VH-VL binders against E3 SUMO-protein ligase pli1 (pli1). Designs and how they scored, part 4

Target 1, 154 residues: E3 SUMO-protein ligase pli1 (pli1), of Schizosaccharomyces pombe (o94451r108to261)
Amino acid sequence: YSRPFAPVVHSRIRFRKSPFYDILEQFNAPFVVPACVGTRNTISFSFHVTPPALSKLLNDPKQYRVYLFSTPSETIGFGNCLMEFPTPQMELRINNQVAHANYRRLKGKPGTTNPADITDLVSKYAGPPGNNVVIYYMNSTKSYSVVVCFVKVY

## First folded at step 4 (VH-VL; framework fv_spartalizumab)

Design e11 (from s08 with light chain Y33S)
Fold by ESMFold2-Fast, scan of step 4:
Structure e11 (fold): chain C 154 residues (1-154), chain A 121 residues (1-121), chain B 113 residues (1-113)
Amino acid sequence: as target 1 above (154 residues)
Amino acid sequence: EVQLVQSGAEVKKPGESLRISCKGSGYTFTSYYMHWVRQATGQGLEWMGNINPSGGSTNFDEKFKNRVTITADKSTSTAYMELSSLRSEDTAVYYCARELYYDSSGTFDYWGQGTTVTVSS
Amino acid sequence: EIVLTQSPATLSLSPGERATLSCKSSQSVLYSSNNKNYLTWYQQKPGQAPRLLIYWASTRESGVPSRFSGSGSGTDFTFTISSLEAEDAATYYCQQYYSYPYTFGQGTKVEIK
């Protein structure tokens, strides 16, 4: 008897191209934000900005940013993933500071939905304890996967 | 096809300045850092510095701080390295190399063919 | 500045033999948060530019033959050629990209008898 098929673990999420930014590096393995209906939920995880990325960010801050991306978990194996947050009823905190971003789904053309720019909330020190991410949310009908990425903006 | 093509060999006298070029083709020039690495005859590789062609920001080894200028021209997809106050110890082959960031941050996946520079009286 | 020390300076071996090259770093190039070693290996033949072989200490670049491998973590790294071929005669360099300035080891020359 052979073993059943095991799901492939994804190290990277491939998002649909944007004319506004290019994803250079993903700092964490995709973190699952579970579906949650009728109740409030909180998830947290940490990430570290790699030393080469930190050097570029400090020396060239007008060209480089740190963005938080989200996409439905069901799609991460297919590539061309859409940038979409779990619910408009969410609050994102980085190192205990509120990240101000538009979490509402935009009724527009592909490429107009933006990830959360968390650059100014990220520690510019590469040592411990790293950067803490907390998402408070309610009313997500499906699970989402979130990653923090180093991006070049145009 | 990705290519980095450097300018031709240079013969200089001590005290003069050197300027060499590196033209990128087959890729988006502004999406990759360009580095300069030199190698004296029979010696190892020595990192000199780099430039972000999009923003123009540079990093360099402190050893070269007072003598190296690195620039890039986006319209011609060309990076330049100028080294001033040349000494005989600057006799070397000079390479440009592209830094692949996305999946292999910090690695030099493509190199120029090298520019031989001789500094002698 | 991170200093990389390679040994031996020269290896003279016959075709089919295994070559083992060492690279030691003055500081750890392992970033604990992503568990990656910021170390790469290059091959350089006389008169040619270096060629990338291994990155992240153990990942082979596309198109690089399987006889080339890298291992190690932190400060101690090994590059291995499992069965030498005549075309493998070259100088091999390790490089760290953990922090600026980027630095190279002094190189190990592999000669085929």
Scores: ipSAE 0.007, ipTM 0.580, lowest interface PAE 9.0, mean pLDDT 84

Design h01 (from s08 with heavy chain E99D)
Fold by ESMFold2-Fast, scan of step 4:
Structure h01 (fold): chain C 154 residues (1-154), chain A 121 residues (1-121), chain B 113 residues (1-113)
Amino acid sequence: as target 1 above (154 residues)
Amino acid sequence: EVQLVQSGAEVKKPGESLRISCKGSGYTFTSYYMHWVRQATGQGLEWMGNINPSGGSTNFDEKFKNRVTITADKSTSTAYMELSSLRSEDTAVYYCARDLYYDSSGTFDYWGQGTTVTVSS
Amino acid sequence: EIVLTQSPATLSLSPGERATLSCKSSQSVLYSYNNKNYLTWYQQKPGQAPRLLIYWASTRESGVPSRFSGSGSGTDFTFTISSLEAEDAATYYCQQYYSYPYTFGQGTKVEIK
């Protein structure tokens, strides 16, 4: 017998491969961060760490991490999406805690920014309401799509 | 038609290494984890480890750590399991099985036919 | 690691009889957020690879006859064959996928007399 075709539960963004980490699982459907010029804006969404991923985080948090990725929304249908945050003028909060990440492009080159490591801010308890993500920002000339992923680091 | 085809039976001596292949067809190879499960003669099933073929990341049961290597070749849709420093208790049938990547569900919906491995001196 | 204990070790029944198999987990495999039990049942006939029958404790795999069913939650699970057929002679295994390492029960052998 064969298993029924499983529907895609999340649209997956295919980021450019990194020698430093491997993306194992995407926890949420891409969340749009709209363009915002001349004013401040705030977006929020939630994600849940699956039980298998939570077990790995609890057993070996140095090998497994939770990263927040961002890429221009216009490119999410393509492979090799570049890691790029909407603007350096942003603040990321996970469960009401500030994520101290570098949101600027490294050496001024597009796609050289590292994803935000939010592992230490993620709840290790199962159940609702899950993990709340809030992005405060201003001065983004285009829309971006954000996903939270489970990664293995090397 | 989804199919997992494994390499043939192996007869080994203690201290040698084995390498088993598992070729997937009829599906998108990189969308499913590939797991390795063994079964000693007359015994139950034992999970050994898995690989995500998309990125090459692997997980193992601690008892096999440092003896098991799992790899995957996307161009040939083939996963490999290598077990080193063989002992007589490694005599078993070795299976590959696929698992859905999206939810990491652990549901092994398709299995290879199994590879019989005999380790004796 | 999560230990799964199956009982009985062997069931010897006649065609048409009801078979009830138990699987007990050393800890809960129910995830409260999604209300899913991370437990699967497989059938294995001699010389063959295991065959998936039930996942999420009670969801029947496509193509699996309706006489097979699963129930239970948390730590106590039951697998039932409502009316045994001769072709159902096999060893049945439960498996948890709540956490690594994935683990299997010891199996229950169903024999048809």
Scores: ipSAE 0.006, ipTM 0.546, lowest interface PAE 10.2, mean pLDDT 84

Design h02 (from s08 with heavy chain L100G)
Fold by ESMFold2-Fast, scan of step 4:
Structure h02 (fold): chain C 154 residues (1-154), chain A 121 residues (1-121), chain B 113 residues (1-113)
Amino acid sequence: as target 1 above (154 residues)
Amino acid sequence: EVQLVQSGAEVKKPGESLRISCKGSGYTFTSYYMHWVRQATGQGLEWMGNINPSGGSTNFDEKFKNRVTITADKSTSTAYMELSSLRSEDTAVYYCAREGYYDSSGTFDYWGQGTTVTVSS
Amino acid sequence: EIVLTQSPATLSLSPGERATLSCKSSQSVLYSYNNKNYLTWYQQKPGQAPRLLIYWASTRESGVPSRFSGSGSGTDFTFTISSLEAEDAATYYCQQYYSYPYTFGQGTKVEIK
């Protein structure tokens, strides 16, 4: 249970601006993916698409998307955070379905990797139990923070 | 400077159709939802529906969905609301309103000046 | 559909007095997962379009004077003008943007004596 009358505040991560999308809303407080050297680990959390975002996803799923972002935890307080996954040796599942994305750092781009597009895997219902996120990974040298965001693509 | 400019007043007979325009300027027209809200004389505000100008997707209040059509012309940055089978109860001031972006999403940050519509025999 | 009920219908006060307006929702407009209330307040003067004053129940729109404030959560909301000025004579509407169709309260008319 949470403490009475305390507001639930989602710390917003400030990612480097992209010419390909705008981040309109962050659905969850940053979830820590701990460093995992020489072993395997699994983390899980849930998120809920907000009612206005859900309406836009149902009407314009090609223009409005749900993206999963990741950045080194040590940088989340500074802004202009780089999109970077914990390790290329990871599997992302949304509601028990595998999300197919490139988790490698993209050489030749200015230090930013593309976020994972999970739009087609998220529930189109706003009610419980929400959307389940599971990350299976190995060999992450530092901790990362993960957020799910509502974006408009160009 | 953001502005929404609506077409002029209309006088209609019962059974006719109404078409009102709303021209946006000073912003990227396709980035913002446009809503239509009406206000009958001496009454409160009533939401009719909206459009995403970029994709053309629309939502309506059920009471209007068989009579209302909302469209947008990207080349002229103009949204249109057409209401068919007019009745005396449709006498109202009709407003277009822009839905805010980011943390003002779902709110109406800019409004047109309103179009007065009178439906009488 | 969510029904918003405002009270009182009319409020007549002198300059400098505090105005307190109520808006009650038939269903909660609080989204528990982000702890945000999807409720706005608008000001409408005769012959003019409405003007956005408050969103997220308590966040002031840019350029709105600090004497205007909103509070409340779930189903019970309050809009307050801490010290009325002559220019505040208007009808004030609450509106929910929790779900379609979007709905407005019937309005509270604030008159300055």
Scores: ipSAE 0.274, ipTM 0.744, lowest interface PAE 4.3, mean pLDDT 87

Design h03 (from s08 with heavy chain L100P)
Fold by ESMFold2-Fast, scan of step 4:
Structure h03 (fold): chain C 154 residues (1-154), chain A 121 residues (1-121), chain B 113 residues (1-113)
Amino acid sequence: as target 1 above (154 residues)
Amino acid sequence: EVQLVQSGAEVKKPGESLRISCKGSGYTFTSYYMHWVRQATGQGLEWMGNINPSGGSTNFDEKFKNRVTITADKSTSTAYMELSSLRSEDTAVYYCAREPYYDSSGTFDYWGQGTTVTVSS
Amino acid sequence: EIVLTQSPATLSLSPGERATLSCKSSQSVLYSYNNKNYLTWYQQKPGQAPRLLIYWASTRESGVPSRFSGSGSGTDFTFTISSLEAEDAATYYCQQYYSYPYTFGQGTKVEIK
């Protein structure tokens, strides 16, 4: 069973391959985090974990996780997107709980940042209202695109 | 090419245990769930359970959870299903089938050839 | 657990006729947020393993003849063979993958007169 190669779709972000995880499914269309210079900004959106993904999380929590990814919006059409958060001065909340992740960029080594592991904050219920994402941030010189993905970790 | 090859037919007595193997080839064994489905003579298909070969986690239908054990050996790309305390109603053809993790999750795209099991006194 | 009920149990038709098979689910297998129906159809001939024909209720698997199609949404699904051929004599099963445990319908046997 194999699927033919699909055309590049801008609704899907193609991140650079990681030896530590595989991206199995993207739960939302890329959500834009606008550039914000000199002021504070807040964005919010929701996503729903698919029923099969929930079953896998419940049955094999050591192998499957839910990660939040970010990459500069200008690069999403080119593939090999680098994992990079908009600014180290940000706070991520999932269902009104703070997600703890390292948002700092390594100087001279963009794309070495890990995605945010939000698995423990995600609702284990497939029904409404789903999962609410809120990002508070300041001082981003460019726009970023954010997606929530189902991943297999190694 | 992708193949799932199962062990040969078994004849068992009531109260004994059954162990069937399913060897995968032609694909990355740890990137697919392996499921076990049985079919009694003249009856429909019945899902028994599955295993994630990468982590070893299993899920079962409540009907079988006290009698079925599913394991996988990554080094030989082989999954195993053991069913204990056999009864005559366990007489069936037993199939393994793989499920992809990706967009086609839930589909059984490749099946083993089946293992015929007869439980009689 | 989700129960799938298929009808009729047996369908006897002549070559060239249209075969219409039903599968009803005890609860919806449509996930409203991605608009996908978690339902597949398999063909099984005597002495053989099942063969995947349709997934996502209406998507035909590669290599499956165009005379086979699936339709429906939520709890009511239909599998159609537009012009029956002798080689289509088989039992057809629907299966849901919305939630564990995965379940199958009891099958519809298609016979050629």
Scores: ipSAE 0.108, ipTM 0.695, lowest interface PAE 4.7, mean pLDDT 86

Design h06 (from s08 with heavy chain Y101F)
Fold by ESMFold2-Fast, scan of step 4:
Structure h06 (fold): chain C 154 residues (1-154), chain A 121 residues (1-121), chain B 113 residues (1-113)
Amino acid sequence: as target 1 above (154 residues)
Amino acid sequence: EVQLVQSGAEVKKPGESLRISCKGSGYTFTSYYMHWVRQATGQGLEWMGNINPSGGSTNFDEKFKNRVTITADKSTSTAYMELSSLRSEDTAVYYCARELFYDSSGTFDYWGQGTTVTVSS
Amino acid sequence: EIVLTQSPATLSLSPGERATLSCKSSQSVLYSYNNKNYLTWYQQKPGQAPRLLIYWASTRESGVPSRFSGSGSGTDFTFTISSLEAEDAATYYCQQYYSYPYTFGQGTKVEIK
């Protein structure tokens, strides 16, 4: 078993470089969103924003954001991972608030989707219980891995 | 290859103002915070404040309040620290240091060579 | 603000001896959800800028010799040099980066006999 204070080691996903942001820190171990065909599924996990990231969000909010990234699970060991959500038929909630993001492919091409900007939905306090993530979805033909990251935007 | 190069020594009188520069090279200047730390003769290190060079946001130790101003010029990759209303107790070596982010956030992995400031009447 | 207290003020030892330095924090610098201690150790030789040795209380910076180590958690931290060399004569500082303002301990001076 693990408890909230048990030591955690995170595996870092290496995403394809973007000219619009740099990934500074990954807050959670990749969380698997299983394939789900012809039925509905729900997954949930939590993450905590680190004290240095909280300080930067509070003192320079126009340059620092919290983004939720997704990529096909089969590719996470290779690096240069594509930003791609499990399905356009999904709903993302952070701390029980709906995140309004575009889960569809840009120009119909995989890997051109923007990550979900959840900055305004995350708790800016370091205390328990942290930040709860819930994904409701259906019609995902393969599994995806999801991480929440601290980013610097340009 | 990463270097932080500071301006030269200063000799000031009480009541005057000080301006020190710190030029970064060998890295992306706007991707790291720049901090200012001073050390009075025979004393320990004292954190003064920092700046995010990209946005210009600053944080300061309350001890310096209205006396310290930190700025950054992205075009020259240079940070500046100004200290006003100088007193003899401001006699110190002043350092700039960059802050490494990610899992090593809060660490000062590269420091300038230091600028010696003497304030005497 | 978080106050860091280092002891002893001065430590005089011979080459080959073990040096143990203490740093105590007025409040915890452990973030319980990632189990990381926001504490660093620096070495400063006379006339030089400080040099980063240890971060996250126990992680050695790249290029730092294995004889240097850090340990501890929460409010009580130790920096150890397992076998002193002449080049280790310096003042050692701990620093917290848990919250602003960032603060340093007053330093421990290590002298080689």
Scores: ipSAE 0.015, ipTM 0.625, lowest interface PAE 7.2, mean pLDDT 85

Design h07 (from s08 with heavy chain Y102W)
Fold by ESMFold2-Fast, scan of step 4:
Structure h07 (fold): chain C 154 residues (1-154), chain A 121 residues (1-121), chain B 113 residues (1-113)
Amino acid sequence: as target 1 above (154 residues)
Amino acid sequence: EVQLVQSGAEVKKPGESLRISCKGSGYTFTSYYMHWVRQATGQGLEWMGNINPSGGSTNFDEKFKNRVTITADKSTSTAYMELSSLRSEDTAVYYCARELYWDSSGTFDYWGQGTTVTVSS
Amino acid sequence: EIVLTQSPATLSLSPGERATLSCKSSQSVLYSYNNKNYLTWYQQKPGQAPRLLIYWASTRESGVPSRFSGSGSGTDFTFTISSLEAEDAATYYCQQYYSYPYTFGQGTKVEIK
């Protein structure tokens, strides 16, 4: 290759191709959101936007975005993973700010849910401390895996 | 095959404006940033700025103080760099270079052949 | 603005000798969370456009001979040609892509005696 892959790469989840965006970079290893029946649960993790991605976000925020993706953990080893959140009874916070997104599936159309656009909530600093993700949820019958990705939108 | 082809040499007088073109072929033009880098006679490489051809957004090095304008025409897969208020210090070879951002890399994997610009009275 | 300083300005050596070039950054170009150094090396022969040789400070571009190597981290980087060939006569530039504006070192000219 003229441009080889990065030496350190997270296990990449391959989502169904969208005509509205391309996934350019995955910032974290898939983080498991465990099944939680009859109770509430909270998970948290951090991710860091790479310096080149941050430069693109700062200089061209309408073309580049940061999206949070979720898919059933049982399917992450396969391509064409469906975009599904664990439960509509969830709250996503980025750096202690609520992310407003539709966490419900479209009825009759599995995998048509959009990823959460968290671009405006991520840190615009080139250095630390990075970005903290917290998901509060209840009543998820199966486990999900979540990743934060750098995307180009069309 | 990927190729960047630049317009021909220019001879200008101080105070005039310069416009150089860079035509990309062999790839999806709107998927890559296009950068402009110059090299003054006997000097090193100097980054001038870039454009995202998809959205038209641009970034510049402050030292050019708004003398530089970069544009792109998607229909012809051509980027343009305009430099106004030319002075003798702008005598240089001007290069366009492509940046692949698919893997979050800022390297220039393909360069144009260069356009020689001479500014003299 | 990140300033890159290269040394020496000129290096005159015979074929078969080792060339060692330095590039020092005014601030770190290492991103601690992915452990990558956002530094590249280019070769420019007279009358030609630059050619990418090394990226991520130490990774060789496809097709680049193994005698070319890069090392270092953070603010101090080295580019080495283990055994000079006649065709290696060129000016070598380091460049950072950690942040805008992208910047180049002033170059080291390698001459073959």
Scores: ipSAE 0.166, ipTM 0.701, lowest interface PAE 5.0, mean pLDDT 86

Design h08 (from s08 with heavy chain Y102L)
Fold by ESMFold2-Fast, scan of step 4:
Structure h08 (fold): chain C 154 residues (1-154), chain A 121 residues (1-121), chain B 113 residues (1-113)
Amino acid sequence: as target 1 above (154 residues)
Amino acid sequence: EVQLVQSGAEVKKPGESLRISCKGSGYTFTSYYMHWVRQATGQGLEWMGNINPSGGSTNFDEKFKNRVTITADKSTSTAYMELSSLRSEDTAVYYCARELYLDSSGTFDYWGQGTTVTVSS
Amino acid sequence: EIVLTQSPATLSLSPGERATLSCKSSQSVLYSYNNKNYLTWYQQKPGQAPRLLIYWASTRESGVPSRFSGSGSGTDFTFTISSLEAEDAATYYCQQYYSYPYTFGQGTKVEIK
């Protein structure tokens, strides 16, 4: 097989394996989306697509995608993290464009929530200014950690 | 075990075309890029291009773009490199090499044994 | 395209001596947002395919002896063999994977006296 992975436990989130994609690279340290009970909140951060990921994305955009993942913050130190958004009452914008994704939790069906596919919204340049992420949300009872990843889809 | 096995040595005349194969085994062929690198006698390594076997997309160094074609056959787990309009300067050992997943991308962890190509009149 | 220049062309040393090899890039191969240098080092013995030794400029490949190390950032990189052994006689190449086309340095030949 391939060379053994050398993990960085605290900065990389280990999500539960999906039959539909493989996570190849994480572009940012987990960004905390704090709990927000009974009110609205907005968080923002930036990420940069690495040069090798950009090369693959430009040459094979149907097989390589950029996905935004979310998981409860309390679980990020462990493997097998579940894909779960903070709340169905959220709006995700990438570079000032709305990302159309399903943020609804599917209760009783673990692993059926899909990450947000933001591939068509990301900049095709690896350098500055990068990609701006804005999440508008309300009614999140706990904190979540968000990462943007490069994935290969099947 | 992972292996990349290349076709045998070739002797060609200027103006002819070359076709080299590289058969992968012991891994999922479509999960790795396949690259072609050549080395003239007493010279350094020169990257020629690559292919994504899953989608068929290719990348080339501009100096080879007009003469090189890289293809892959998923059913036989074999990549091919064709080089046309051969010159004496194309005399080299040609290697295939696979590229690891993106977290360790750009590294060639397995190489073929090499195919010696001699182009002379 | 990114040009890698290696020096010296040849090093002739005795067993037990330290070998220091240089690789300089025409432009930075450091990606500032992940703080990684997209540079590898390979060992090639006569008649053999290259062998991966170092990636990310300083990360040693599994199974590679600890006497081999890499350092540097941006445009200036060093590959070191702390105590040469007879089996280390080979040509060493640096390679960048920051952008296509991937490019190699011209190599440094390490000879054992």
Scores: ipSAE 0.275, ipTM 0.739, lowest interface PAE 3.8, mean pLDDT 87

Design h09 (from s08 with heavy chain Y102E)
Fold by ESMFold2-Fast, scan of step 4:
Structure h09 (fold): chain C 154 residues (1-154), chain A 121 residues (1-121), chain B 113 residues (1-113)
Amino acid sequence: as target 1 above (154 residues)
Amino acid sequence: EVQLVQSGAEVKKPGESLRISCKGSGYTFTSYYMHWVRQATGQGLEWMGNINPSGGSTNFDEKFKNRVTITADKSTSTAYMELSSLRSEDTAVYYCARELYEDSSGTFDYWGQGTTVTVSS
Amino acid sequence: EIVLTQSPATLSLSPGERATLSCKSSQSVLYSYNNKNYLTWYQQKPGQAPRLLIYWASTRESGVPSRFSGSGSGTDFTFTISSLEAEDAATYYCQQYYSYPYTFGQGTKVEIK
């Protein structure tokens, strides 16, 4: 079997496999959410959904989703990254709309937190200005890296 | 190993309909888009449309929208292309091809062997 | 609809010669935010289905000999066979997968003399 070899970016994060979704594409280089203790902090970045991914989102929105992932920055060079948000005390906005997701860690089971489903908040247009991500947070003891990915759900 | 196997040659009269099958094996059928591409004798390749077998959604080239139907049967891992109101211009070899989607690669990495269709009065 | 125009229609060359094929797109197939060109090249021998050779304009499919290469960006693309072999006699097609409908060029036939 010959499988196509897509060009890879050095900074792609490889998350622990989930039985509920497959990660098909990462839209941005990992963006660092710095540690922040005792003060509020805000980070922002943009990403663009590729034209083929937009086609799939428009035609199969129940099967294809856009998820925001987070993992401790110290682990991003390894092939088994855990899905963890920086802090339960965060607010995620996509294109100035609040993303409703559970940012709490599952008790006693590290890495089992679900990524944030932001599909309904992303622009269905591949051109500028793209999609703006803003994270408001406080009380993160370490830095985290955030990526937005195109996923197929089961 | 991945294979796409198509149904056999067809001979049709103008005004009739054709139905071609494409059976996938050696992979998860619902994880890949299936496309249909045709080629008239001595001519180039022409994209007709595709289907996502998992959800059943379809896309077509506008020139075929009124005559083409693409379906998929997950239980048999088989995609079907039906073309109605056949004309002599529909004489061609019809191919199915799967589209891999990883990092938006979008390539036709495996093709069926082709089905020869002759439309003649 | 994105129109792909290939030239020349036919190339007749001897073994060992370099073949250079052109594909021009009516619209850019480069997505500026990921810097990827959504263009592929296929080889088709008589009586056979097409075979994928190059994707992302310049990335060679696994198992494809190194003499085959692709280059270009945006609207102007080139496919090169650095040293022709007898088995390379075929028609070569470019195809865009930037947007629906997917479209192919009309093909360049490479003949070996």
Scores: ipSAE 0.374, ipTM 0.752, lowest interface PAE 2.9, mean pLDDT 87

